# Ledger of designs, part 7: VH-VL binders against Radical S-adenosyl methionine domain-containing protein 1, mitochondrial (RSAD1)

Target 1, 237 residues: Radical S-adenosyl methionine domain-containing protein 1, mitochondrial (RSAD1), of Bos taurus (Bovine) (a5d7b1r34to270)
Amino acid sequence: APGSQRAALYVHWPYCEKRCSYCNFNKYIPRGVDEAALRRCLVIEAQTLLRLSGVRRVESVFFGGGTPSLASPHTVAAVLEAVAQAAHLPADSEVTLEANPTSASGSRLAAFGAAGVNRLSIGLQSLDDTELQLLGRTHSARDALQTLAEAQRLFPGRVSVDLMLGLPAQQVGPWLRQLQGLLRCCDDHVSLYQLSLERGTTLFTQVQQGALPAPDPELAAEMYQEGRAVLREAGFR

## First folded at step 23 (VH-VL)

Design cc1 (from aa3 with heavy chain T55S)
Fold by OpenDDE, look of step 23:
Structure cc1 (fold): chain C 237 residues (1-237), chain A 122 residues (1-122), chain B 111 residues (1-111)
Amino acid sequence: as target 1 above (237 residues)
Amino acid sequence: QVQLVQSGAEVKKPGASVKVSCKASGYTFTGYWMHWVRQAPGQGLEWVGWIYPKSGGTYYAQKFEGRVTMTRDTSISTAYMELSRLRSDDTAVYYCARWGYSWGFKNAFDIWGRGTLVTVSS
Amino acid sequence: QAVLTQPPSVSGAPGQRVTISCTGSSSNIGADYNVHWYQQLPGTAPKLLIYGNSNRPSGVPDRFSGSKSGTSASLAITGLQAEDEADYYCQSYDESLTGWVFGGGTQLTVL
């Protein structure tokens, strides 16, 4: 029944500071983004979706997409306020924000907390600077660890981390060490993502032209299997 | 009823530490940020920091960073604020306050404890 | 001293209308952060009076109203009653400080 419907809401932030070398998603690099206008759109869309769907209770809200951490805390707050107007948003609802390490200082993370965020998903991707550069990331492994430390201070046990595998020239051993290192500072969730080479991306072109070796699917598979084993052993789901 | 019950008045010497407790009842303790606000005698309100009871995460005003520690015991729905290296200008009524009633920045301090007077004197 | 500026005192006779101003800056009220108001009766803890610029919590009479414009907010009290004698505080969030801020408080005297 519409009156008793529960839902998880996903809020999409379409902008990134920089396009990753592997990303073929429809993301925009902002040039003078009118955030106020976007905020209005996000609010309207959230409310419209909730009203049209008949959802009465929102159990969780997830801010994802490009780099949601580029949004102002005000924008995040406005969406949450709008959601609460359109449906019941319990005080203990999970509100997750995706964040990149370079876009989120401790104070900025705290500001998102002030906006209502109570969980973070950190787009770390790698703890190897060479790999990070290969992926077109602007943060270093050090930056990532610093961000994680701040995140853990603010939201201990509520920080998820994304780690990629199957990169060009990536090896199982070093990657496992990355994972193990990550587990020393992560106590919530780790998501493993296998790289997929997509046409039209910088990384695809580099591999095609022989500038980088093609990813080895067998190694990727091994990384995934071993990584999952490590996570299980460490008590991760 | 929803209420916050705070510990009794404290008298401390300069350089000492004080730990104030705030027991919540009538609502889900872990579901709401708990803030601490103090008020010096005859003065206004000053924000100290917050704790998220569900995780134990904390954030403090810059003024108090390094000197304040907020903790919680979820088993008894109690929040704690410890202030160390006390000085005379720390003399104030310290309030715990629930951050709620709405979402985003519409959230306000909707429930207050009765306050705990902390007096710092030599 | 306080990030938000309030008049130190206001007064009015029973039945009159009084207003309490709260002046902020571009980093708080001017940045469109919500303003809240608290009533503090003598010897008591603050009580939430207005939240989200203009909303009244349950139990708060409609004599109390809040508004916000630019870098300032205002609390209006109509039909002033003796029981309204108290200190009133505005509160908001400051993005430069990354924290909650209060006004200096206004003492309301009912003549």
Scores: ipSAE 0.713, ipTM 0.887, lowest interface PAE 0.7, mean pLDDT 94
Fold by OpenDDE, fold request of step 24:
Structure cc1 (fold): chain C 237 residues (1-237), chain A 122 residues (1-122), chain B 111 residues (1-111)
Amino acid sequence: as target 1 above (237 residues)
Amino acid sequence: QVQLVQSGAEVKKPGASVKVSCKASGYTFTGYWMHWVRQAPGQGLEWVGWIYPKSGGTYYAQKFEGRVTMTRDTSISTAYMELSRLRSDDTAVYYCARWGYSWGFKNAFDIWGRGTLVTVSS
Amino acid sequence: QAVLTQPPSVSGAPGQRVTISCTGSSSNIGADYNVHWYQQLPGTAPKLLIYGNSNRPSGVPDRFSGSKSGTSASLAITGLQAEDEADYYCQSYDESLTGWVFGGGTQLTVL
């Protein structure tokens, strides 16, 4: 029916706490961000999009972009309230929030739950501190595991984890051990992302100048293939 | 008809544990957070915690952390709250309440059980 | 003891208007979290009366209204009736406590 068009809604949070060394996207580092103003913009954007598209039923909402976990739970809630006002948002709709460990304490994750989030996507990227530093991440492997533990307690079976592969000097064996370690505490979904060196990024410059070795595409391919096999064997998608 | 049916009154001694049940009907049990709220005799309402029945995820008020355990059986649309190491000041009517009617913090406790009196006495 | 502050009691004659205040802080009502109101008749469970500051669920008469400003909220009852005699509770969310909070409750007596 024309009035029953279904859709998944994506909500973009444009800010990151810190720009990753490999990221070439135009993201903003918050400097005195007026979150109230941003909240208003996100609400208007969501409602406008729903109005113009004619969507009457929203099946899912995904908060992504930079670091959505930097948003206040109030902001997340405001968007969901606005969506529910503009379209039918079933109570059992999937609401996913991307979160980085540095901005995802247990209490904060719980607050997002209070706001209506019922699924998490954790951007831990690596369980190796050297790799995390290389990527420009500010959290440690310990932080990541702690965040994951809290996330699993709050939303068992509804926590997705991002793991990168094909980093400079990264080896297949150690990487597989990372993955296997992750699978011991993860029971939902693991996303494997191969590093792509992008011109204009810090990491690109470091590799170009010889400060870091170039990623080995063959090793990356091996990681991906072996990783997929491990995931399948463990029952992951 | 949407309703929450709770288990009967309990009498416990200090140090014991109590487990209260809350059976949901008339709606999709897994689609709504279930909260527990208690009320001491002649007193106000106090939030205890919530469980997300779809996943079994829980979060408890700090006051009850370490003593309360919330679980659910989706096959019979039933939520459970277990409180251990009971004290006299745990004497209260315990309510299960559905968190719904809207979204975000506009959600409220729109459906309540009739409550379960838990009496803790020596 | 309650995080939100309510007067312990209010009274009014049939047909009159009464108001019940609910005072919070910068970490709950003042942080713009929604305020809800519940009616609890003697010997019964609470019932949702107002949600989202000023919205009435289906079945709630329009003589009940809610408002919020700053760190406080208010429930107004016009055309007071005998059946309105009950306890009323405000409720919100506190970001510092990461949890739901209630007022101490107000006993409404219809004279």
Scores: ipSAE 0.889, ipTM 0.943, lowest interface PAE 0.5, mean pLDDT 95
Fold by ESMFold2, look of step 23:
Structure cc1 (fold): chain C 237 residues (1-237), chain A 122 residues (1-122), chain B 111 residues (1-111)
Amino acid sequence: as target 1 above (237 residues)
Amino acid sequence: QVQLVQSGAEVKKPGASVKVSCKASGYTFTGYWMHWVRQAPGQGLEWVGWIYPKSGGTYYAQKFEGRVTMTRDTSISTAYMELSRLRSDDTAVYYCARWGYSWGFKNAFDIWGRGTLVTVSS
Amino acid sequence: QAVLTQPPSVSGAPGQRVTISCTGSSSNIGADYNVHWYQQLPGTAPKLLIYGNSNRPSGVPDRFSGSKSGTSASLAITGLQAEDEADYYCQSYDESLTGWVFGGGTQLTVL
């Protein structure tokens, strides 16, 4: 029955610092963000959804969407406080924040910990600088590895990373080497996902105009199969 | 009954190390962050750092980086703080404190151990 | 030297009102971080007195109250009693230091 249900709560942060070349997710590049007003809106929406849904227990909270690591730790804290007032939020609940290496310095990650975050999901995408530039990421592979090391000191065993496959001109062998290198730096989860060319993105336009080769779906399928085999042999989920 | 029971007083020479324990009871040890705070004789409170017992993750105040190590043993619900290369100005009472009672930044140090006096003398 | 500034001592007669100030900066209280207060009786560990600026945990008498404005916070004690004689510490989070910070402490003497 409603009201006795347990739930996982997803909190959507709508802003990015820079529009990625491959993403058509509904995001905004802020010029001046009234974060106090946004914070209030997120709190009200969380309270309203919990009230209308009849959920009495929230077992996990995930902060995702654009780039949640751009949010003030105050905003993360305010949402958690509101959830705990509107429902039971157990002390050992998993609270995950999605982070970008360029906006997630060690001091900011520690501040999110102080706000109640106890797990990270890092949008790494690649450990190859050319691929990062192609994707429109503003960080280098070195920056990403530094952020990952710092995250693992703060949240050992609780850092997941995303690695993208199926990029234009990508090859199985070099990509598997990236994955193998990543496994030395990751201790929880690795998510593998295929690039999807979305209409209205910079990357789609470059492929459409012939500036970049089209991704090879057959190669991407091989990369996924081989990548899963590597993860299974290393004991990853 | 929620409580934190700390190990007994220690006397150490300069250059040595000390390891203080803090045993939790009456609550889920892995569900709350544990902080360490010290107080030199006749002085105020000084934050040393934290450990999250579920993961073992730690963060130390800059002053203690390189000299402090926080660990835990979840099978016996016990947190530890080790301070190395001791100096006379490390003489203090060292407290463990649970970070709880609420959520977000409304969380506070709601349960404290009674403290462990560490004396560093030659 | 404490990050948050408190007067070293205050005093009051039984039944009177006393306030203890706590002044921070733009990296802690001025960045709208919560202020917590702790009472430390002689020879004992600190005890949580006020959390989240103004909330009392269970068992704390209502003659203790807290407030926060701008870069400062205050603890008020009304109906002062002999057992209130203790040291009082404010605490907040400091984003520049990426950690928790305390005031230097205020010794309350009940005359």
Scores: ipSAE 0.504, ipTM 0.778, lowest interface PAE 2.5, mean pLDDT 84
Fold by ESMFold2, fold request of step 24:
Structure cc1 (fold): chain C 237 residues (1-237), chain A 122 residues (1-122), chain B 111 residues (1-111)
Amino acid sequence: as target 1 above (237 residues)
Amino acid sequence: QVQLVQSGAEVKKPGASVKVSCKASGYTFTGYWMHWVRQAPGQGLEWVGWIYPKSGGTYYAQKFEGRVTMTRDTSISTAYMELSRLRSDDTAVYYCARWGYSWGFKNAFDIWGRGTLVTVSS
Amino acid sequence: QAVLTQPPSVSGAPGQRVTISCTGSSSNIGADYNVHWYQQLPGTAPKLLIYGNSNRPSGVPDRFSGSKSGTSASLAITGLQAEDEADYYCQSYDESLTGWVFGGGTQLTVL
């Protein structure tokens, strides 16, 4: 209907700290990133997209992509300022930032809060150190839990997390215990993500060459079904 | 009209605690961050910390960590700051201030309470 | 102690121009964080005067202006009036402290 153009805005951060073994998002590993230039580009892109789309009201903003917690809080603030200049951004809009435990210290999370972030999505991926190393992650399970605790002190009731399923050599029982442990810590949302082997990633190559067992689709389906059952029993979705 | 109404002056002895209140009116309390800023007599302004009333999340300046607790009651649009183990150099006017007017770091302290004088003697 | 440095006092006659400086460092103003200015009359709470380096809130006369360059910011007052006699504070965000910092304040005397 005319005169009510509403949207949720997704802002893509293009860089990761380290290339993940499973994800094409991280094939551009930054070396000497000029954040001021990137900040200007993101601002211009946000303003241009809002102008071209005719959007008058932005009801939520989500900072995702690579590792948005590597961005300066100034960059996040600048994008929000640009959105508010180009459209109506209500004071109670949901502003979510994806964070990686390695790059998301408590002081950085607080600075993102000061910049306007009011919800976090923590990319835990796994609470098993062997699985984290397989995924090419730079954080330990303990780092992840420390970051989660810090995030929940800063954003009580507004922190979501994720877990990967269908990894090589993963077993249903231990994985479900990870999930159940997470549910005792989580106060908002839990995402279950199935591993997808992407061409051009380290993990794809290792499986193709026989260095790792192929993920079992039947096992992944069982894990997903059992994981959803656990989430339903705990009142999550 | 938008305003922040603070509790009255307090006189305390060293080692005691004080709890200052800040009641908001004329705006959506949960939509804006609330900061606390203090000013010792004859001195400048010093940031203490913030609370986000919607979630109750807080962050304190390092100097006050372990001694300050910020809370709120959204049902009566009131923020609180409690400072424990008081020392004579905690004597100051304590202000609550709304962080608003825009978005991001263009936000500023656009609305201030009148301040609460806390005197710590001996 | 103030993280941002301001002169302790400045003075001017009515109708004149005065400038108040605010000097920071690479962790605040030098990292391109915004500078805000507050006016505080004796016995009262601070009032927002300039936000986002150079923007005036509604009701602030255009004789107040702000600017920022490098690690410093400046508040200029033209057409000085007796009612401008007050303390003035600059404020910014500091990355290393992960928090908000103020200047030590400048007492403006209108002669």
Scores: ipSAE 0.474, ipTM 0.762, lowest interface PAE 2.7, mean pLDDT 84

Design cc1 (from aa3 with heavy chain T55S)
Fold by ESMFold2, fold request of step 24:
Structure cc1 (fold): chain C 237 residues (1-237), chain A 122 residues (1-122), chain B 111 residues (1-111)
Amino acid sequence: as target 1 above (237 residues)
Amino acid sequence: QVQLVQSGAEVKKPGASVKVSCKASGYTFTGYWMHWVRQAPGQGLEWVGWIYPKSGGTYYAQKFEGRVTMTRDTSISTAYMELSRLRSDDTAVYYCARWGYSWGFKNAFDIWGRGTLVTVSS
Amino acid sequence: QAVLTQPPSVSGAPGQRVTISCTGSSSNIGADYNVHWYQQLPGTAPKLLIYGNSNRPSGVPDRFSGSKSGTSASLAITGLQAEDEADYYCQSYDESLTGWVFGGGTQLTVL
């Protein structure tokens, strides 16, 4: 079915700014990234995948992985150009970029827009500075909110965010207040992610050594259920 | 046929505002970014800013920040540019232009409106 | 002032070759951003002539060609015709200004 095959394309950026305290898969600290070489590799991989799959139409492209907002807008543009050469990429295709607050200034977000990005996924994780430090994030809650505001000005109605639950010492009430505060400034999608302790991460070690309390699974389940209720009442899905 | 039809010429006094319209036809209005470019009499082209019609997102050249507002009405496939606190040196032809033909930075202004002359005089 | 520098005018006889230069900086053409060219006939809106440095949209004849090297770009017109008399603008993206920039324009006169 060559002329009618439809697909979504995921483009993986392999580098992070710093290693997260809660995750260690497919993430590297940058060490003199040769972005021109990576750009060429991503273009070749996208074209090869599309050729081998027989896909004729790409309806969406998602730039994810480590910290895609560290990529040059040239790299995003080159991949989109390559996809459009190898398949039909409709002008109204959704093109999403994952960004973190430390690497996603307003001018960089606008440059990604110029490259073809029309939706953002902002990795907030938390709006509490203590929780952000616990998660090993390099940004403050203020940085996160500033980035969200800039993103929403550039991409109104097209900015998704995430909020983690089940962190050590986290309580339902304070967490729900974070969520409710976030909903006052969100206009698209909010993802609720439960913390998963992974071996080999800083956070796992701190819990294992007793420096932090173990996350309470029953409390996390309550947070999820109450968080879903708050989202539903506010009209989110 | 793909085209951009702009509103007619405007004469304004300094300090007033003007709102120029740009109606798209022959293509999916929400699928393409729309830019505004102006040209003072006898002068070159100057980029004003863009709007993405699907989201309503905008970005303006620094020179125009605080004085320009770009909007759209997707139900009638029309983009708008409003410029406030007009000065005599805002006298120009204002063009809307579609950002299309390709993807990424190979995209260009492939379809232009015929322009709207805005004259600012005391 | 124009961010991209073009000669204010060039001229040529019918059948000849002319070249219009466009000089940028490290924040635009020198940062490997694409250059586009527009033709503006007297009293009309600009028309896309060259995109992505060297590509011709449908309907633009082969005698128009573009190139880019370093911080500069060039539009070449061979077999010059009377209808080519127009203003020509180069355009690129500037990362320091976070926006699109134009050259000052070049008035081509066909003698």
Scores: ipSAE 0.524, ipTM 0.780, lowest interface PAE 2.4, mean pLDDT 84
Fold by OpenDDE, fold request of step 24:
Structure cc1 (fold): chain C 237 residues (1-237), chain A 122 residues (1-122), chain B 111 residues (1-111)
Amino acid sequence: as target 1 above (237 residues)
Amino acid sequence: QVQLVQSGAEVKKPGASVKVSCKASGYTFTGYWMHWVRQAPGQGLEWVGWIYPKSGGTYYAQKFEGRVTMTRDTSISTAYMELSRLRSDDTAVYYCARWGYSWGFKNAFDIWGRGTLVTVSS
Amino acid sequence: QAVLTQPPSVSGAPGQRVTISCTGSSSNIGADYNVHWYQQLPGTAPKLLIYGNSNRPSGVPDRFSGSKSGTSASLAITGLQAEDEADYYCQSYDESLTGWVFGGGTQLTVL
């Protein structure tokens, strides 16, 4: 029955600090964003969705999209408050926030915790500074590791990490070492994402023009297979 | 009924450590942040830190960072606060308190233990 | 020394209205963090009295009310009763300290 159904709620934050070289999604680079207005919009959207759907119980809330960690903890809090007002939000509900290392200081992560976040998904992408630059990321490998350390302290066993594979000129050996290094800092979940060159992106253009080599699908496949094996052996999958 | 039962009063010497326990009952222990708040004799309330029992994650007030350790045993729904290198000004009643009446910053401390007096004296 | 400022004491006769102020700063109440109020009877633990600036938990009489404006909050008690004699604390969150903060407490005496 619609009036008693359970659901997982996804909250989309549309802004990024910088557009990634590989990203073809509808992301916006904020130019004087009125976050208060956006907050109100997100609240209205969440409440409207819950009202129209007839959802009575929200099992989980996921803040994703661009870079949700750029949002004020007030924005996250406001959405959670609104959800709790519109439906039953059990205290033990999973509340996940996607975060990039650049915007995730220890204090900021703690503030998100204060707002109700109890799980983190870190967009690490790589532990190689050259690769990070290639991807258009503004954080360094060092930043990433620092963020992971803080995240693990605040939310041990509840920190997911994203690692990309199949990048231009990327090799299996070095990538596996990255993964192994990452596993020393992770105790929850590691997501492996194969790069997909999308038309209209900076990275696509660079490869097309010969500025970067095309990704090798065979190497990518090998990375994925070996990576999965490593994760299984480590008990992650 | 929902309640928090704390360990008994402690008397410690300066430089020693104290570990206070807080046993939760009547609700899902792992589902709520547990905070610690202390109150010196005749003084106001002071926040010490929190632990998320589901994960064991912690965050401490800057004043206590490096000197306080919060842990939990989920099998017995018990939270612990250990304070080391005790000083006379650590003398206080220490409360565990559940952060669980609502969500976001509208949330508040809705359940309190009865407090544990920790006396630090030479 | 408390981050939030409260008067140390207030008094009133039975049946009267009393107010307790709580003054913060731009990093807590002024940063739009919610204010909560707690009642602490002599020799007991604090009890949640008001949450989210102006909401009453179940079991709290409607003669207790809270409000917030700017960098300050206020607790109002109407129809003052002898049983209201207690210490009252305001509480909020401070973004500069990244932590929960309390007022210094107000001793309410019922004359």
Scores: ipSAE 0.857, ipTM 0.933, lowest interface PAE 0.5, mean pLDDT 94

